# Ledger of designs, part 28: VHH binders against WD repeat-containing protein DWA2 (DWA2)

Target 1, 350 residues: WD repeat-containing protein DWA2 (DWA2), of Arabidopsis thaliana (Mouse-ear cress) (q6npn9)
Amino acid sequence: MQGGSSGIGYGLKYQARCISDVKADRDHTSFLTGTLSLKEENEVHLLRLSSGGSELLCEGLFSHPNEIWDLASSPFDQRIFSTVFSTGDSYGAAIWQIPEPYGQSNSSTLECVASLDAHVGKINCVLWCPSGNSDKLISMDEQNLVFWSLDSSKKSAEVLSKESAGMRHSLSGGAWNPHDVNSVAATSESSIQFWDLRTMKKNNSIERAHVRNVDYNLKREHILVSADDESGIHLWDLRKTKFPVQELPGHTHWTWAVRCNPEYEELILSVGTDSAVNLWFASASSEHKTSESPVEASRQRVNPLLNSYTDYEDSVYGLAWSSREPWIFASLSYDGRVVIESVKPFLPRR
Below, E stands for the ipSAE of ESMFold2; O stands for the ipSAE of OpenDDE; V2 stands for 0.75 times the mean of E and O plus 0.25 times the DockQ between their complexes.

## First folded at step 15 (VHH; framework vhh_7qbe_3)

Design L6 (from K5 with T28E; at its last look DockQ between E and O 0.05; V2 from the best seeds 0.00; counts 0 for: pae E 16.1 > 2, unsure alone 62.1 < 65, placed apart)
Fold by OpenDDE, look of step 15:
Structure L6 (fold): chain B 350 residues (1-350), chain A 115 residues (1-115)
Amino acid sequence: as target 1 above (350 residues)
Amino acid sequence: QLQLVESGGGLVQAGGSLRLSCTASGREYEMGWFRQGPGKEREFVASISGSGGSTYYADSVKGRFTISRDNAKNTLYLQMNSLKSEDTAVYYCAAEGWSYGLDSWGKGTRVTVSS
């Protein structure tokens, strides 16, 4: 089925890896994306889906001094976002504010709200507290987690706590538990680590090698999804961490990222270096295994892959569901191509 | 840790060609070539995305060098044409590791361009 690319496209001038939903924008479906250019001044693009849903427009174009390796929009202010960037010798992280009015000119300058200057090592990510009312952040480097309080009025960030994950584990990223603001999952080469922010201690772990990315299910407590480099996608029940609840094949090359739909608990998106976006239907409910007949069990194996979007010319690294319109997602391929797609045809019939 | 092994370096006359190879032990994300000439700092030469769909070149080698990869063989290549004396350097393979960015390096292969 030649799924004609019904998607709406937008092209960046440079390579890119990072895209984020602007969750705090309740009036528009909007995304932030950042470029990864080795030699040139980089850019942050504020993209907005037109009212008719037919065009993706650049609402704002902003200069960013360094290569952007991570980008995350704050949940409480549509103008506030974080970046992880290269400094040549190392990596840094900062909180930025988009100036008003939004300008389309390259002359528009981001205001630096705060620098996250607590890391000596290579910063991997910045996580915002999922609660829309929180000014709390987490940053991670290869060995350390730092818990921050952001004061936007003072344009400063204060370290609340810092802890080392140890030398044996190289941290690569993580996710903040939306069901427990005191819990964070951190990915390492050998495990998914669960940290209690109150104690700054690891209280549990899933032993799994080469987990590239994790995301929490927003509707189902205790469900975590992981993207594994070679082994695909795994659904985890955090109450039973020895084995995944479900395994999905993932991609034909590296699975890079996974995102749970904010509204539809069964829908998962994944991206990979096979230049594809996959839409999955994943049901954590063990209840359907009760069909006694192995033959019936085999027939009911609904292909969990609902759709595959393959109209990309490069690795897809960026992925974001719209929180405003949860049937819409944005993807970003390395060549700087942004695509907006609708999954309406695949929504579970209530 | 990802192991990178370069090969293909050697002595070549100006105007000649060489093909470098880099074999990776496992992970195939973004990869690239760097070089360090005598008395010079290490400099960027070329990079390629995980899928191979995007390439980037230093201005000094653009149009002369071609970076490519074979993901099935876990191998990175650098075709170097129209070599100049200024291209004399130790060439290093780099790959994106577990962390963001290029954090794995090979031992390098020496390229010498004679006049």
Scores: ipSAE 0.574, ipTM 0.839, lowest interface PAE 0.9, mean pLDDT 90
Fold by ESMFold2, look of step 15:
Structure L6 (fold): chain B 350 residues (1-350), chain A 115 residues (1-115)
Amino acid sequence: as target 1 above (350 residues)
Amino acid sequence: QLQLVESGGGLVQAGGSLRLSCTASGREYEMGWFRQGPGKEREFVASISGSGGSTYYADSVKGRFTISRDNAKNTLYLQMNSLKSEDTAVYYCAAEGWSYGLDSWGKGTRVTVSS
């Protein structure tokens, strides 16, 4: 299994770990990415796929004072994004605004809209509420989950609530449920925890060791995908969490991230520290695929791996589907190489 | 390019404790410990995220071993308690995301657990 076309490359000058789809950009397919350099001033790059779809162009280059460990574009404003950063042994998270005019090759300095300063430990991620009309976000350190309301006009972020995950928990990341904006999944020491944001309480969990990353399926309301370092990728029906409904092999080393396609419900991408990007077809176990014919259900594919993209020199950490063009994804390896690929050759027939 | 230097191995009596260290040259990485006993394949022991927020353990060591890191010193630790003879192995430090082809392994440090 191999793709039909070569990817479109773009090089950052420094190491990098994060890339985000600019979902709020309705005119262009765009991505934000940032660098992780100890000795040089760090950079945020705003990248746009050219109108012909043949080049990835830098539409903005912005200085960032610190190493960027996580970056997420606001779903409601293409000029707004978050970073999680460090300066060696210190840490922080902030909300930034890209200055006007947006999308010009010549760019000004970023404006800091707010600092997320309610944490007592290293911050692992910032999650934006997935509704484009929401000004809500979650930030997580190893032990705490903080719920924020962002007011861009006042340049402020207000803590709405803060709660501890409990003794000896180590929150590592999470995902916001696109089907229930009051629900967040958080990965912790040996479980996936489900939080109700109205009460700030854990109301369910999946006990599973070594879960590094989770993502919700945008088309299958109750399906969550998880990436385990050693055990691969697991699909969960959140109505019955005793066992996964499907397992995929993942990567030959740590599976770093997993992403469900926003339009093609069977497509899953993963990236790993084995320097690969894997495209999966998950045809088993779907609410809308519950059929009256057991024979049809039992004829699932025996090889779920549609393609493996292996032309990387370093671990692949960054992964983002384009919401605007859902057959397009961006990947980012640690050496700063961004690659855009199209999965059109592998699209399932409906 | 990345240099990983393990230390702290040695001879320990069964039931004893030992602390391994791994120093990295100049950068924060997702890191882990692996081990290889005589005539066996290399196996996962423990790993820790780059921030230190998440830890993972093989079932054979859970509750006895603790992985930690000091990012100011770029140093990874493995505290090994209640050691058993089956813990005898060469222990390797590994870091993620530095190199193509997984040349981010240390040279190893030997741990021998005596009866």
Scores: ipSAE 0.000, ipTM 0.204, lowest interface PAE 16.1, mean pLDDT 81
ESMFold2 (binder alone), look of step 15: mean pLDDT 79; pTM 0.807

## First folded at step 16 (VHH; framework vhh_7qbe_3)

Design M1 (from K5 with Y100F; at its last look DockQ between E and O 0.82; V2 from the best seeds 0.00; counts 0 for: pae E 5.0 > 2)
Fold by OpenDDE, look of step 16:
Structure M1 (fold): chain B 350 residues (1-350), chain A 115 residues (1-115)
Amino acid sequence: as target 1 above (350 residues)
Amino acid sequence: QLQLVESGGGLVQAGGSLRLSCTASGRTYEMGWFRQGPGKEREFVASISGSGGSTYYADSVKGRFTISRDNAKNTLYLQMNSLKSEDTAVYYCAAEGWSFGLDSWGKGTRVTVSS
């Protein structure tokens, strides 16, 4: 059944990997995306879903000097976002501000609010503090975590603390714990590391190879979801980290990223190099229904895969739930295609 | 650290064909070919996505070159047809390893096209 792509599409001119929900926009369902072009000037697109939900419109197009490898919207200001970009010899990170009025202004120029210049190594991500009132952010390179305070009024970022994760394993990314503003998860080739920002020490780790991406459940404390390149998706209870609580098969090729729904605790999205987006129903309920009979336990295994979106021509790298409309998500394939989809039909019946 | 080793370069007559190979020591995602001609800057030739589902080419080689990969062998290929003198260069393999970006490079293989 060639499920006709019910999604709303938008095409970028160039390749892209990064898309972010504009969380601070309470009036519109909006997304930021950045291009990854090696030859041409790169662009940041501000996309808005129309009021009728039928069109994805570009509200702003901004020039960005370098190819964008990471992009994240700030939780406190809809005009503020971060990028990680290539500098030719290395990677940099900066905080940008969309000029006002971005819808009316012919100005396609982003204002640089701050450069995150504390890294010598390859920066791989910028994480914003999940607390909407915090101007704190974390940047990571392959070996170091840097904790920052942003002063937008002064157009400056100050290093609060810096720590090395060691040379044994290269860091590749991470997530900020929404339930504990002092806790960050960092991914490496061999482990998920949990860092306390107060002490800048690693307190715990999950030993798993090739964890590409992690995301915290926003509704359930202590639940972390990981995307592993080859082994799929794992749900972790951080209170018991020896084994995952649940395993999902992930994608038919590499699983690249996972995102927990901001409202519906059981819904997880994943993307992969199989050119698909998968919607999963994951229940962290440890209730071992000891169904006595192994046969009955096998029958009741509800297929955790609710839906698969496969109308992509390339690897899907970008994924973002809307915080404003939690049943909507945006996906981004490498060829620069943005798709907005609704998961309303799959929402749990209250 | 990811190592890339190019092979297949050599002398070829104009109009001829050559196939380059690049073998990676480990898992790679995005991969590509670059070249540097005499007195020129290094330039993009072709790239291929991790899955091999998408390919991109410089305009100068479009229709003549084909990039492909075998993930089971950790090998990247560049089939070069209808070679021109302008294609004379050292060809470099680039790959995205565990860390994002084409940050791993081979030592290059020389391609010389004789008129």
Scores: ipSAE 0.502, ipTM 0.781, lowest interface PAE 1.5, mean pLDDT 91
Fold by ESMFold2, look of step 16:
Structure M1 (fold): chain B 350 residues (1-350), chain A 115 residues (1-115)
Amino acid sequence: as target 1 above (350 residues)
Amino acid sequence: QLQLVESGGGLVQAGGSLRLSCTASGRTYEMGWFRQGPGKEREFVASISGSGGSTYYADSVKGRFTISRDNAKNTLYLQMNSLKSEDTAVYYCAAEGWSFGLDSWGKGTRVTVSS
């Protein structure tokens, strides 16, 4: 009764596409999520998991002027987050601050810290530098990467550099390498591109169409996972990128996002437009790559699915592990339903 | 380059029915219908998720219009029943292609509801 199969739920009033863990909240397991209403004003919800893990509470509800297509909490300040947004034909990205004391108002105007206004086209993502006392950001439009320095005290963002990815590459997103803060992966229509921020040049690429999403493994320095919307999930050793080191089936429709677990290096979550969240066990390591045994890869695909969470009514787009409690994840389906689940049954006993 | 082609518009008597179609040249995620009446701004009519699992409607069309999709044919439909003169508009198909957002648009198909 108490351990129902649907996990802990929370409903946004409107359609939604994005959710982020609040990594900088060391006191609570918290998430930020935002709405994508085509008809109504939009909202950002700050959600906290109760100490007993039995419910998800709204700690703050804030008005946002535009449809929120992507959202990311600052890894270093729990009051700071970015949105990528649009309304009709307008677009933008901005850095916001939750006012003090936060959680006092269910509907409040956010304080804009900075607008990321160096773009001439639609902004597709904002990435935060994952380490150090960092004020660095990357934003991407279809053709350009812009590297920023944020000054929260002066409420400004300065362009440090800007570079074109090329005429035929429509950048859609990416991930910042947690093992090398000078390295960023960018996804495009035709490739995954790897950029060196010291030079603002591409160092390498994986030529592969329709890669929707990528994530770096926090524990395996050279491992990147990709979600290919038609062909599933692929694990890459970035030292030898001609072929993936492992393939996972993904979803029965398009695989939208993939997330490596921050503590348990073999756990990967994925979400898809088939209304499912899938938990995978990925055993590939860089040492195993030299075996030259494709039969092991095929056998691994038969057994790698640990669980499938299917109690959703719509495509699942949002996905975040909790950094504070790495056995906890949040998912978000397009109808605005946030679900918290625990993967503890699948962890090794200690 | 995603291309959207609407069809099925025309003249119909009030209270009647009409079915619009929109064929996409490639893969689409979210799709929707918008309309622009004479002297009015373009407005949302209906949308459907990439899987087809969720549908959303403007209040003015709830219960009368049904959006659906056939992903095998890359085709979006709008079944319009109990048509009113206020439904007279150019109807536009919109789709989310590779970039997120409903960024791809058809050229429209005209629906005229006569009294």
Scores: ipSAE 0.199, ipTM 0.616, lowest interface PAE 5.0, mean pLDDT 84
ESMFold2 (binder alone), look of step 16: mean pLDDT 87; pTM 0.888

Design M2 (from K5 with G50P; at its last look DockQ between E and O 0.77; V2 from the best seeds 0.57)
Fold by OpenDDE, look of step 16:
Structure M2 (fold): chain B 350 residues (1-350), chain A 115 residues (1-115)
Amino acid sequence: as target 1 above (350 residues)
Amino acid sequence: QLQLVESGGGLVQAGGSLRLSCTASGRTYEMGWFRQGPGKEREFVASISPSGGSTYYADSVKGRFTISRDNAKNTLYLQMNSLKSEDTAVYYCAAEGWSYGLDSWGKGTRVTVSS
């Protein structure tokens, strides 16, 4: 099915890897994206979907001093977001505020709210507490987790706790558990680690090699989805972590990231270096496996791949569902192309 | 740990061509070439995306150099045409491994362009 790219496009001037839903914007479907240029001054783009849903407009363009490797919008303020960026010798992280007036300001300058200066190693990501009322965040480098409290009024971030994950594992990223604000999943080369933020201890782990990215299901407790570079996509029941409950083939090259839909528990998006976005239907319900007959099991194997978006010229790294319109997602390819797509035709019939 | 091994360097006359290769011991994402001339700082030459869909070049080598990769062979290439004396340098291969960024480096291969 040559699904003609019905998507709405936006082009960045430079290559990019990071895109985030502006969750706190309840009035508009908006996304933040950052560039990854070694040569030029980098930029943060605030993108807004038009009211008619037909255009993606740049609402704000802001200068950023360094190449951006990670970007995440805060859940509590639409003007607040975090970046991980290169510093030449290492990586840093900071919290930024978009200046007022929102979108009309000729001010292309971001205000630095706080620097996350507790890391000696290469920072990989910043995670915001999924609770909209929390100003807590986590930063991770290759070996350490740092738990922060942000005070926007004082323009400061305070370290609440710090812990080492050990030298055996190089941390690459993670996800904050939306069902337990005291739990975080961290990805490494050899495992998914589950950390308790109250004790700053690892309570459990899934032994799996080359997990690049993880995301929690927002509607189903105990369901975690992982993107593995070579082995594809795995759904995990955290109550039974010995085996995944479902395996998806992922991408024809490397699977880079996965995102669970915020409203539709069965919908998962993935991106990869095969220059594609895949929409999956995944059911964690073990109940359908009970048909004992291999023949019936073969018939019922509904192709979990609902759709594949392939109108990209390069690896797709960035992926974000809209929290405001959960049938809309944004994707970002390495060449700086942003695409907005709708999955309305594939929504489960309530 | 990701290992990178460069090859293909040598002596070439001005106006000549040379092809460099870099073999990685494992999976790589973004890859690139850098060079360091005598008495100069290391400088960016070219980079290529994981899929090979995007390439970037320093202005000094645009139109003359071509970066490519073979993922099946874990090999990066730099085709250098119309070489100039100014291109004399040690050329380094860089790659993105598990950690973000071009943080894995080869030992370099020397390219000397004679007038």
Scores: ipSAE 0.700, ipTM 0.862, lowest interface PAE 0.8, mean pLDDT 91
Fold by ESMFold2, look of step 17:
Parts: structure tokens; C-alpha cells; sequence
Structure M2 (fold): chain B 350 residues (1-350), chain A 115 residues (1-115)
């Protein structure tokens, strides 16, 4: 009868903050998510979108000992993922392997294949190297970056380098440049820092208050998007970082995360503490010369918001595009609700 | 270094009301109230989202307590109505700062409910 858009839902029993695309799953559109249980035991859920796209199925439910604050699937092995966890005064980050079915039995037990033990404070994120069959990882606490080499056969992670970012920066996360394996962006309360992994030194920074999240454009090698509380969303050309090349309004409260689409370079998703997911159209081409005048080329004349998804009961913290089906995304609100949506009606012209 | 200061505790008769306040020294994300009774473990009372749009309550206080926040003043409130002797505790404000999790805690304010 009367219709509109609605997502496919899946409920976690507890609060949750993190969700990741299982990029290495070539056969299914899958996601991993984890809980913030008030009990000691937490859960990792492996979720698969049904072939018809009408249902989100739990393929696996695995015990995890602590509250899971960040989670990232390996880009090269669908059974391997990292967690960042904290409960009370306990904290850590570890690499896990999902069990596989075989002849007789299955297991709900995760195998810990490495612990990232070089930190002296709460860990904020783990970043996987996006290039090749790389075994390289970055982990961050508020003060330090640690560069690791993972050896799955030996079940070990070795520190390659460690460097302090300084006490006053309070690192919160980052992104690995998919176009330059030696470059990592780190976010903090005061800036976006760009690190050269060959030297473990900062080679540039963009000073902005409360930058929560960044993501690199996979199709435009110099474009970075950032989310911050005060000003929303900014697009940067990293060749000239004095001013952003585009500004998007973000959210009616604070913007928590931003994600560039892996296939459609103009599409950006954001989530916020206003309980909304926003889909944006943002040109990566910087078409200043096609406007009515050179001055007007730098101004936003049209509304870049393609859609707003508002049927959430709490702040939306988790956000992941599907790499396998790039018109599909998953969102996660703090009350544990996972929602899958398709942006196919909004795909850009070719 | 996020600092939290509670106020508004005191002695009150059963069935009465109190309003607790907690002022933060900076920006806060998730915030909540916890309490610890004599000889008991610290327990959750209520929490509120960064925008103030979503609230959660322990079953023992639901319908009697109301959590709210004023982001312009960096202040969290707990309106406590229909107080019972079981509500006697030190009440702590907790907040999520820049780093995730409710890691910032006040020193607490004492609430005593008498018969």
C-alpha cells in the first residue's frame, strides 16, 4: 500500500559501538560487530546479508572476554579481525581467528593469534595495511603509534617501530592511506596528523578542534574527508591543505564518523550523535571552472544531502560500506541496532 | 584532563525529592550517574546520550528518577523523586570525554534517605 525506504534490522542484546565490513569475504556481503555488555562476557557477531537482500543472518556468535570498542576485519583474510577492548581498568588489543566448520563440529571460541602488548595506555584503534598481502598493522593509544608485523603462523606480532605523538594531542584514531602505504593519518582533539611510517615522524598536520574521524577516498589519491564536532564534514586535497576544497553541513549534533564510498567517488556517508545517518554527494573533481564565475565556484549552491536516515533511537556510532556490494552500507546505533540500507536509487551518473 | 564535580546531596525524608548536579570542565559525550551504598558495589543508576535525546535507567529507579543535561553549561542533572531508604548512597557522576568509555568520575555526593 503506502511505501518508503526501510532498512533491514538486526538487534544486538547489548550496547555496541563498532561494526566492520568483512572485505575479504568474496562470496557474501558480511559484517562483524561486537558488544558492550554490562556482564563480563561479550559477543562478536558475524552477520551475512541474505542473497535476496531481505534478511540479515547471524552466521556466527563468538565469546569475547571484554567490552569491544573498536573492531576491524582483515582486508585479506575473512577469518581474521582485530578488537580494541576495555573493561574497567583492563585494556588491550588483539588479533583473532574465527573458527571454520569441518567434518564433525563447530566452535564458538575465538583463537587469539596475537596480542598487541606495546601500549602503556588505553588503545583507541587498530589499522590494517590496505596494500597487497601485507602483514602490517598500526595501533594507537592517546600518546603513541606502534607499527607491527603480524606472523600468523607463529601467532605473534612484533613491534617494528614505536613513536610518541605528544602528551597534549590525545590521539583517537586514524586511517591508512590506500594510495601510499607509508602514510597514516591520525586524529586527535586538536589536529589531523600525517605520519611517514619510514621515519615515524609527523610530516604535516591540519589544526582543527575535535576531529573525530577521517577517511581516504579510494578513487582520488589526494582526497581525505574529515568529521569534526564544530564544523561537520570537510574534504581536503592533501597537496594543498591550507583550506578544505569542500564543506558539508554534517549533523544537527556532532558528527561521529564519515566514510567515502569504495566505488562511487562522490558518495560519502556520515553518522552522528543526532541519531541520523546522512548520505552526501560530493564531487572529487573540484570543478571550479564550470560554475557561473570563478568566485562562485568556491561556494556551495545546491544541497549536497541525498538522503537522511533518521529511524534510530540513539546516537549512531558505527558505519561501514560493503566493498563487495558498494551500494550497501551497515550502520550501528548505541542501543545495539544494526541496519542495512541500499543507496542504489542515489548512485551517481557515469 | 576532564574534571567532574557533583553537588546537591544531603539528608531527606523518605518520599522526598533531591536534585543532583554535576559540572564538567570540558566537552562530554555519554554521561551517567552511578551510586554506591554502604558495603555494596557501585551500581548503574542512569545514563544519557551526548545530545540528551536518549536516556536509560536502572529498574530500581525507573519512573522515580529523571536524568537530563544542559550542554551549554556542561552540566548533568539527576532529579530524584519518591526517595526510598534503599536510595541511600554516594552518587557519582561519570562521563565519556575525548577517549571512549565512561572513564571520568567525580568524587561523589552523599544522599541519605531517612525513615
Amino acid sequence: as target 1 above (350 residues)
Amino acid sequence: QLQLVESGGGLVQAGGSLRLSCTASGRTYEMGWFRQGPGKEREFVASISPSGGSTYYADSVKGRFTISRDNAKNTLYLQMNSLKSEDTAVYYCAAEGWSYGLDSWGKGTRVTVSS
Scores: ipSAE 0.720, ipTM 0.881, lowest interface PAE 1.2, mean pLDDT 87
ESMFold2, look of step 16: ipSAE 0.602; ipTM 0.823
ESMFold2 (binder alone), look of step 16: mean pLDDT 87; pTM 0.891
ESMFold2 (binder alone), look of step 17: mean pLDDT 86; pTM 0.881
OpenDDE, look of step 17: ipSAE 0.684; ipTM 0.861
ESMFold2, look of step 19: ipSAE 0.667; ipTM 0.855
ESMFold2 (binder alone), look of step 19: mean pLDDT 87; pTM 0.890
OpenDDE, look of step 19: ipSAE 0.589; ipTM 0.821
ESMFold2, look of step 20: ipSAE 0.680; ipTM 0.861
ESMFold2 (binder alone), look of step 20: mean pLDDT 87; pTM 0.891
OpenDDE, look of step 20: ipSAE 0.333; ipTM 0.696

Design M3 (at its last look DockQ between E and O 0.86; V2 from the best seeds 0.00; counts 0 for: pae E 5.4 > 2)
Fold by ESMFold2, look of step 16:
Order: structure tokens, then sequence, then C-alpha cells
Structure M3 (fold): chain B 350 residues (1-350), chain A 116 residues (1-116)
């Protein structure tokens, strides 16, 4: 066996592309991940970081009938999560319930509590409303947004509204604004679109090709970060969208995803098809920046890359900060390797 | 949309070798080869991750076929060794395009015929 990774590892037996922080787990730092095996039955793994922080334990192993392309844990219930999956030539999405976690961890049966079946095209993502007690969801195919209400009592999902993004937009994903539950960002082939859920109308856009992924800054109300798979990473002040307020280089191959840290507002992680996980310090967008010497401030602005984690030999698609322990993140490569890392060595002193 | 152009097919004797190529017109992530033999459904042959770090093969071709890619040229390859008559098929290149998930772009195919 070749030498050690600096992080805590876990191996899935199959290909994988998705991992999610279990934000609603207040007792443990936990993640959900799922497999993309084209030949085998697929699995969902519930992973818990041990009490000492030295190993990643599988607390639940659940059968899933289809290849899992995206997975998101509910922010309000640690037992509830969504998958985006395939069924031959078509794609689907569903809401699942884990049997009582930790107390009955060997039950292998997931309950399908709702199917998101209002789509006629490829489903690309499911977004959960970030308000903790909200039962609201958005799902997207290439042309449509569907707004759902999840009825926990009836274990069903009701369409609240559905709207077309217009011809030739090819929606690919998005993010729900944590500062305004009526606003979602949707990525498309030619733009980032901002939708008002009260009217189901697009009310603003940033014209930019090939934006792969977006994430909102949880501490800076008007800051959105985008991954342009060829052109790196851009920070946007949504009050002034003509030009980005900062640009970061991204990856030596396509940048796949970006994630803003939930507590440290200047920290951004990115992953890419160059097998790297990159940690960035975004000082130009940090209006609460602590006082620094002119030399240190100048060097941070010139070289914003704090670290590059290169433990992987395959494309890294999965990326999640821990909300419970915001110095912890999980990353996932296509070959099924999960690594937990700490960014404590790179935190600035306050 | 994304265009895929296969080349390198032809007639080859059993036990021989052949190398297929597929050039993509734009950005790609996962790519793969599929084939359709006479009177059969299209079947998976091999796939390769976007970085080229992971490769996957159907059991029928393991140890005989090698998939690879050159990302600077947007080109996918299939080295086919120890060919058998049952490898006779039209071979299709497939790619994950702008859609975030799954193969959604296909080539027109290149014919491989393995003679006894």
Amino acid sequence: as target 1 above (350 residues)
Amino acid sequence: QLQLVESGGGLVQAGGSLRLSCTASGRTYEMGWFRQGPGKEREFVASISGSGGSTYYADSVKGRFTISRDNAKNTLYLQMNSLKSEDTAVYYCAAEGWSRYGFDSWGKGTRVTVSS
C-alpha cells in the first residue's frame, strides 16, 4: 500500500459523484454519499466522523435501485434526503427516509416517501429550502423549474408551481439563496439566472457561458461564487453584476464545484477534474477583513491559494463542508474515495 | 451540440488488433465506447473518467481492450487486441456533454469486422 493521505479516508466499492453534509445531525459530524455503479446494485452510505476525529465510520448502508448522480440531505431532518438518479434512458428524482439512524443502523431498507415526477426531461438537481422548518423543494430539468411542497404526514410531494426557463436555456443546476428563501439561482449554458419563487419569473441574470456551479456566501448576503469550468472561479456582488469583484484561477482542468465555508467567510473550496481540491482565501470580497500589514495583505491578494489537496488519482466531483464543524470538509472522487480534511492549519487568527 | 467523430474501424483477422479513435468538438467529462453487433442490442464496452484516472470494462473485453484519452486533443481511444469474431460490431463513441449527468452525446459509429 502506498503512503498515507493527510486526511481520513473511506472507500466506496463503486464509482460515485455525490456527497452531502447531514446538516440536521446536531450530535455527529456526518455525511451521506451514494454510488454510480453501471453494473451493480447501488448503495447509500451514511458516514460518521468518530468521536476522536480519527476515522470515518459507516453508520448505515442502504440499497438504492438506481445510479445516483446527485444527493442532498434535508436541512431539517437527518433521516430525509433526495437523490437524482437514472432509470435506463430517463432520469428521475425521489425523496427517501433512512430507518432510524444510529439506533437501528443495520436496516438496509430505504422508504421512498415521494417521487418528483413532474418532469419530462433529464432532471439535473434538487434544491432544499435552506430554512430549517421549510418543506419546500426545487427540482430542475434542462428547461423547467418545479417548486414542490413535501407533505410529511402523507409522504408525498405536491407541485406548487412549474415554469419554463425559456427556449434553449438548458438548466444544469443551482443554489437556493440562504438570505432570501424566495430566490434561487439557476445555472444554464449561457447565464446564471435569478428566479423569484413568489412569481416564478426570472428577474435578473449574469450573462456568462459555462458556469458549472454556484454557491452563496452564508456570511455575506450579496456574494455569490461561481465555477466556470474553463475560466476558473468568480466572486459576484449581486448588487453590481456587470463584473466579478474577484477572480480565482480554479483548476488545471475543468472546475467542477465551489463551496463557501459556512463560518469563515473568506474561505472557499473547489474541486475539479484535475483530481485536486483547492482551498482559497478570497480577500477582495471580504469587507470585514481584519487589519493586516500592507505586505501580508498584498501577498494574500496576489496568491489566494492556501492549499491544494492532491490525494486523489481521479476527478473530484463531491465536496461538502461540515456545518457542525466548519473547519472540516469531505471530498469524493469518481473512483469512490472519500477523504475528510481539516483546514485548521490555514485559519487566520482573529 | 457536442459532436463525436469515430475513426479507425475496418476489417481485421481474428487474433489481430485494431485501434479506434473518437474526436470531440468540445468539452467532455466521462467518455465511453459502446457497440452493436448483428441482431443484438447496443452494449457497453468501456468507459473512462474525465481525468483519465479511472477505466471500466465489460467482462467480455477485460484484458483485451484498453481505453484511454488525450484531453489536450479531446480524443478518446480504444486499443482492441486479441479480436474475436463476436467483437464484430458498429462501435459508438459516447460522452457526457454540457448536461451534468450521464451520456447524452453519441457518434455515428465505426464498423469493425473480425474475420475468421
Scores: ipSAE 0.122, ipTM 0.573, lowest interface PAE 5.4, mean pLDDT 84
Fold by OpenDDE, look of step 16:
Structure M3 (fold): chain B 350 residues (1-350), chain A 116 residues (1-116)
Amino acid sequence: as target 1 above (350 residues)
Amino acid sequence: QLQLVESGGGLVQAGGSLRLSCTASGRTYEMGWFRQGPGKEREFVASISGSGGSTYYADSVKGRFTISRDNAKNTLYLQMNSLKSEDTAVYYCAAEGWSRYGFDSWGKGTRVTVSS
């Protein structure tokens, strides 16, 4: 039974790799996505799910001067978001504001609120403080971590602190700890690094090669999920970092990213270059290991893969849960296809 | 560090065909071909997505060149048909390796000469 893609689709004109939930929009399920175009003017699309949940509509189309490699919506203002973009010789980052009024205007220009120009190297990511009231953000290049304060009224960003991770570590990205606003995880070629923003020091690390992406569990303190290029998906208990608490096989080719569900602590999404989105059920509860009987251990190996969405024609790079409707997620394939899906049938029965 | 090794370059007559190969030492996402002709800047030729689901071509080679990849072999290909004198260049393989964005690894290049 070729389970027909029940998903709602939207097509971008150009290639794309980044999509973000508009967390600050409490009235609508909305997503921001950006394009990768070498030849044409790039675009940011504000997408909104219809009230009936049956259509994905472009609420706003905005011009962006450069190729957009990463995009993140601010948690405090639905009009504010960050992009990482190519500058020809390098990668930069900026904070943008969607102009008012914004609507079905084909030619709206974004207002640059601030440029994050403290980096000499290629910027890899911008992370917003997960606290909905914080105007703090972090940017990372290959070697440096910069902590910022954004003043949207003054249209400026101020560097609060800057620190080098050292030459031996090429930083590739990270995640802000939702349970500790003073803690950030940074990924490198050889490790996951945990930084204290108060001291701007690395306090701990997980030695693991080729971690592409990390995400914190929003409901479970001390749980981090990683996407590894070669070894799939790992769940970590940050209290015991020697070994992952759970291993998932990931994708049939390469796992690019992982996202923990904002409400359902056991649900994880992953995307990869196998052109698939996978929905996983992952339980960090060590309690299931103690059944002594090999027979009972074999029965309980519930296939952690709940569902696989494979109606993509290209690598899937973009992935975002809706914070407003936690059973909804958006995915983005490289060819510019956005798909909205519901995981309602797979939700744990309360 | 990801190593890329090009092969298949050589001398070919105008209107002829040539197939280039690029072997990667490890995992790659996006891959592409670039070329640099005599006295010219390096220019984009073609690219292919990590899954191979999407291909892109420069206008100058569209319809004549075909980019493909074999992920099991970590190999990139460029089939070049209907070659022209203007296609004479050193062809470079590029790949997205560990870097989050764009091509971060380059081969040493293979020379293609099209004789009129």
Scores: ipSAE 0.675, ipTM 0.849, lowest interface PAE 0.9, mean pLDDT 91
ESMFold2 (binder alone), look of step 16: mean pLDDT 88; pTM 0.901

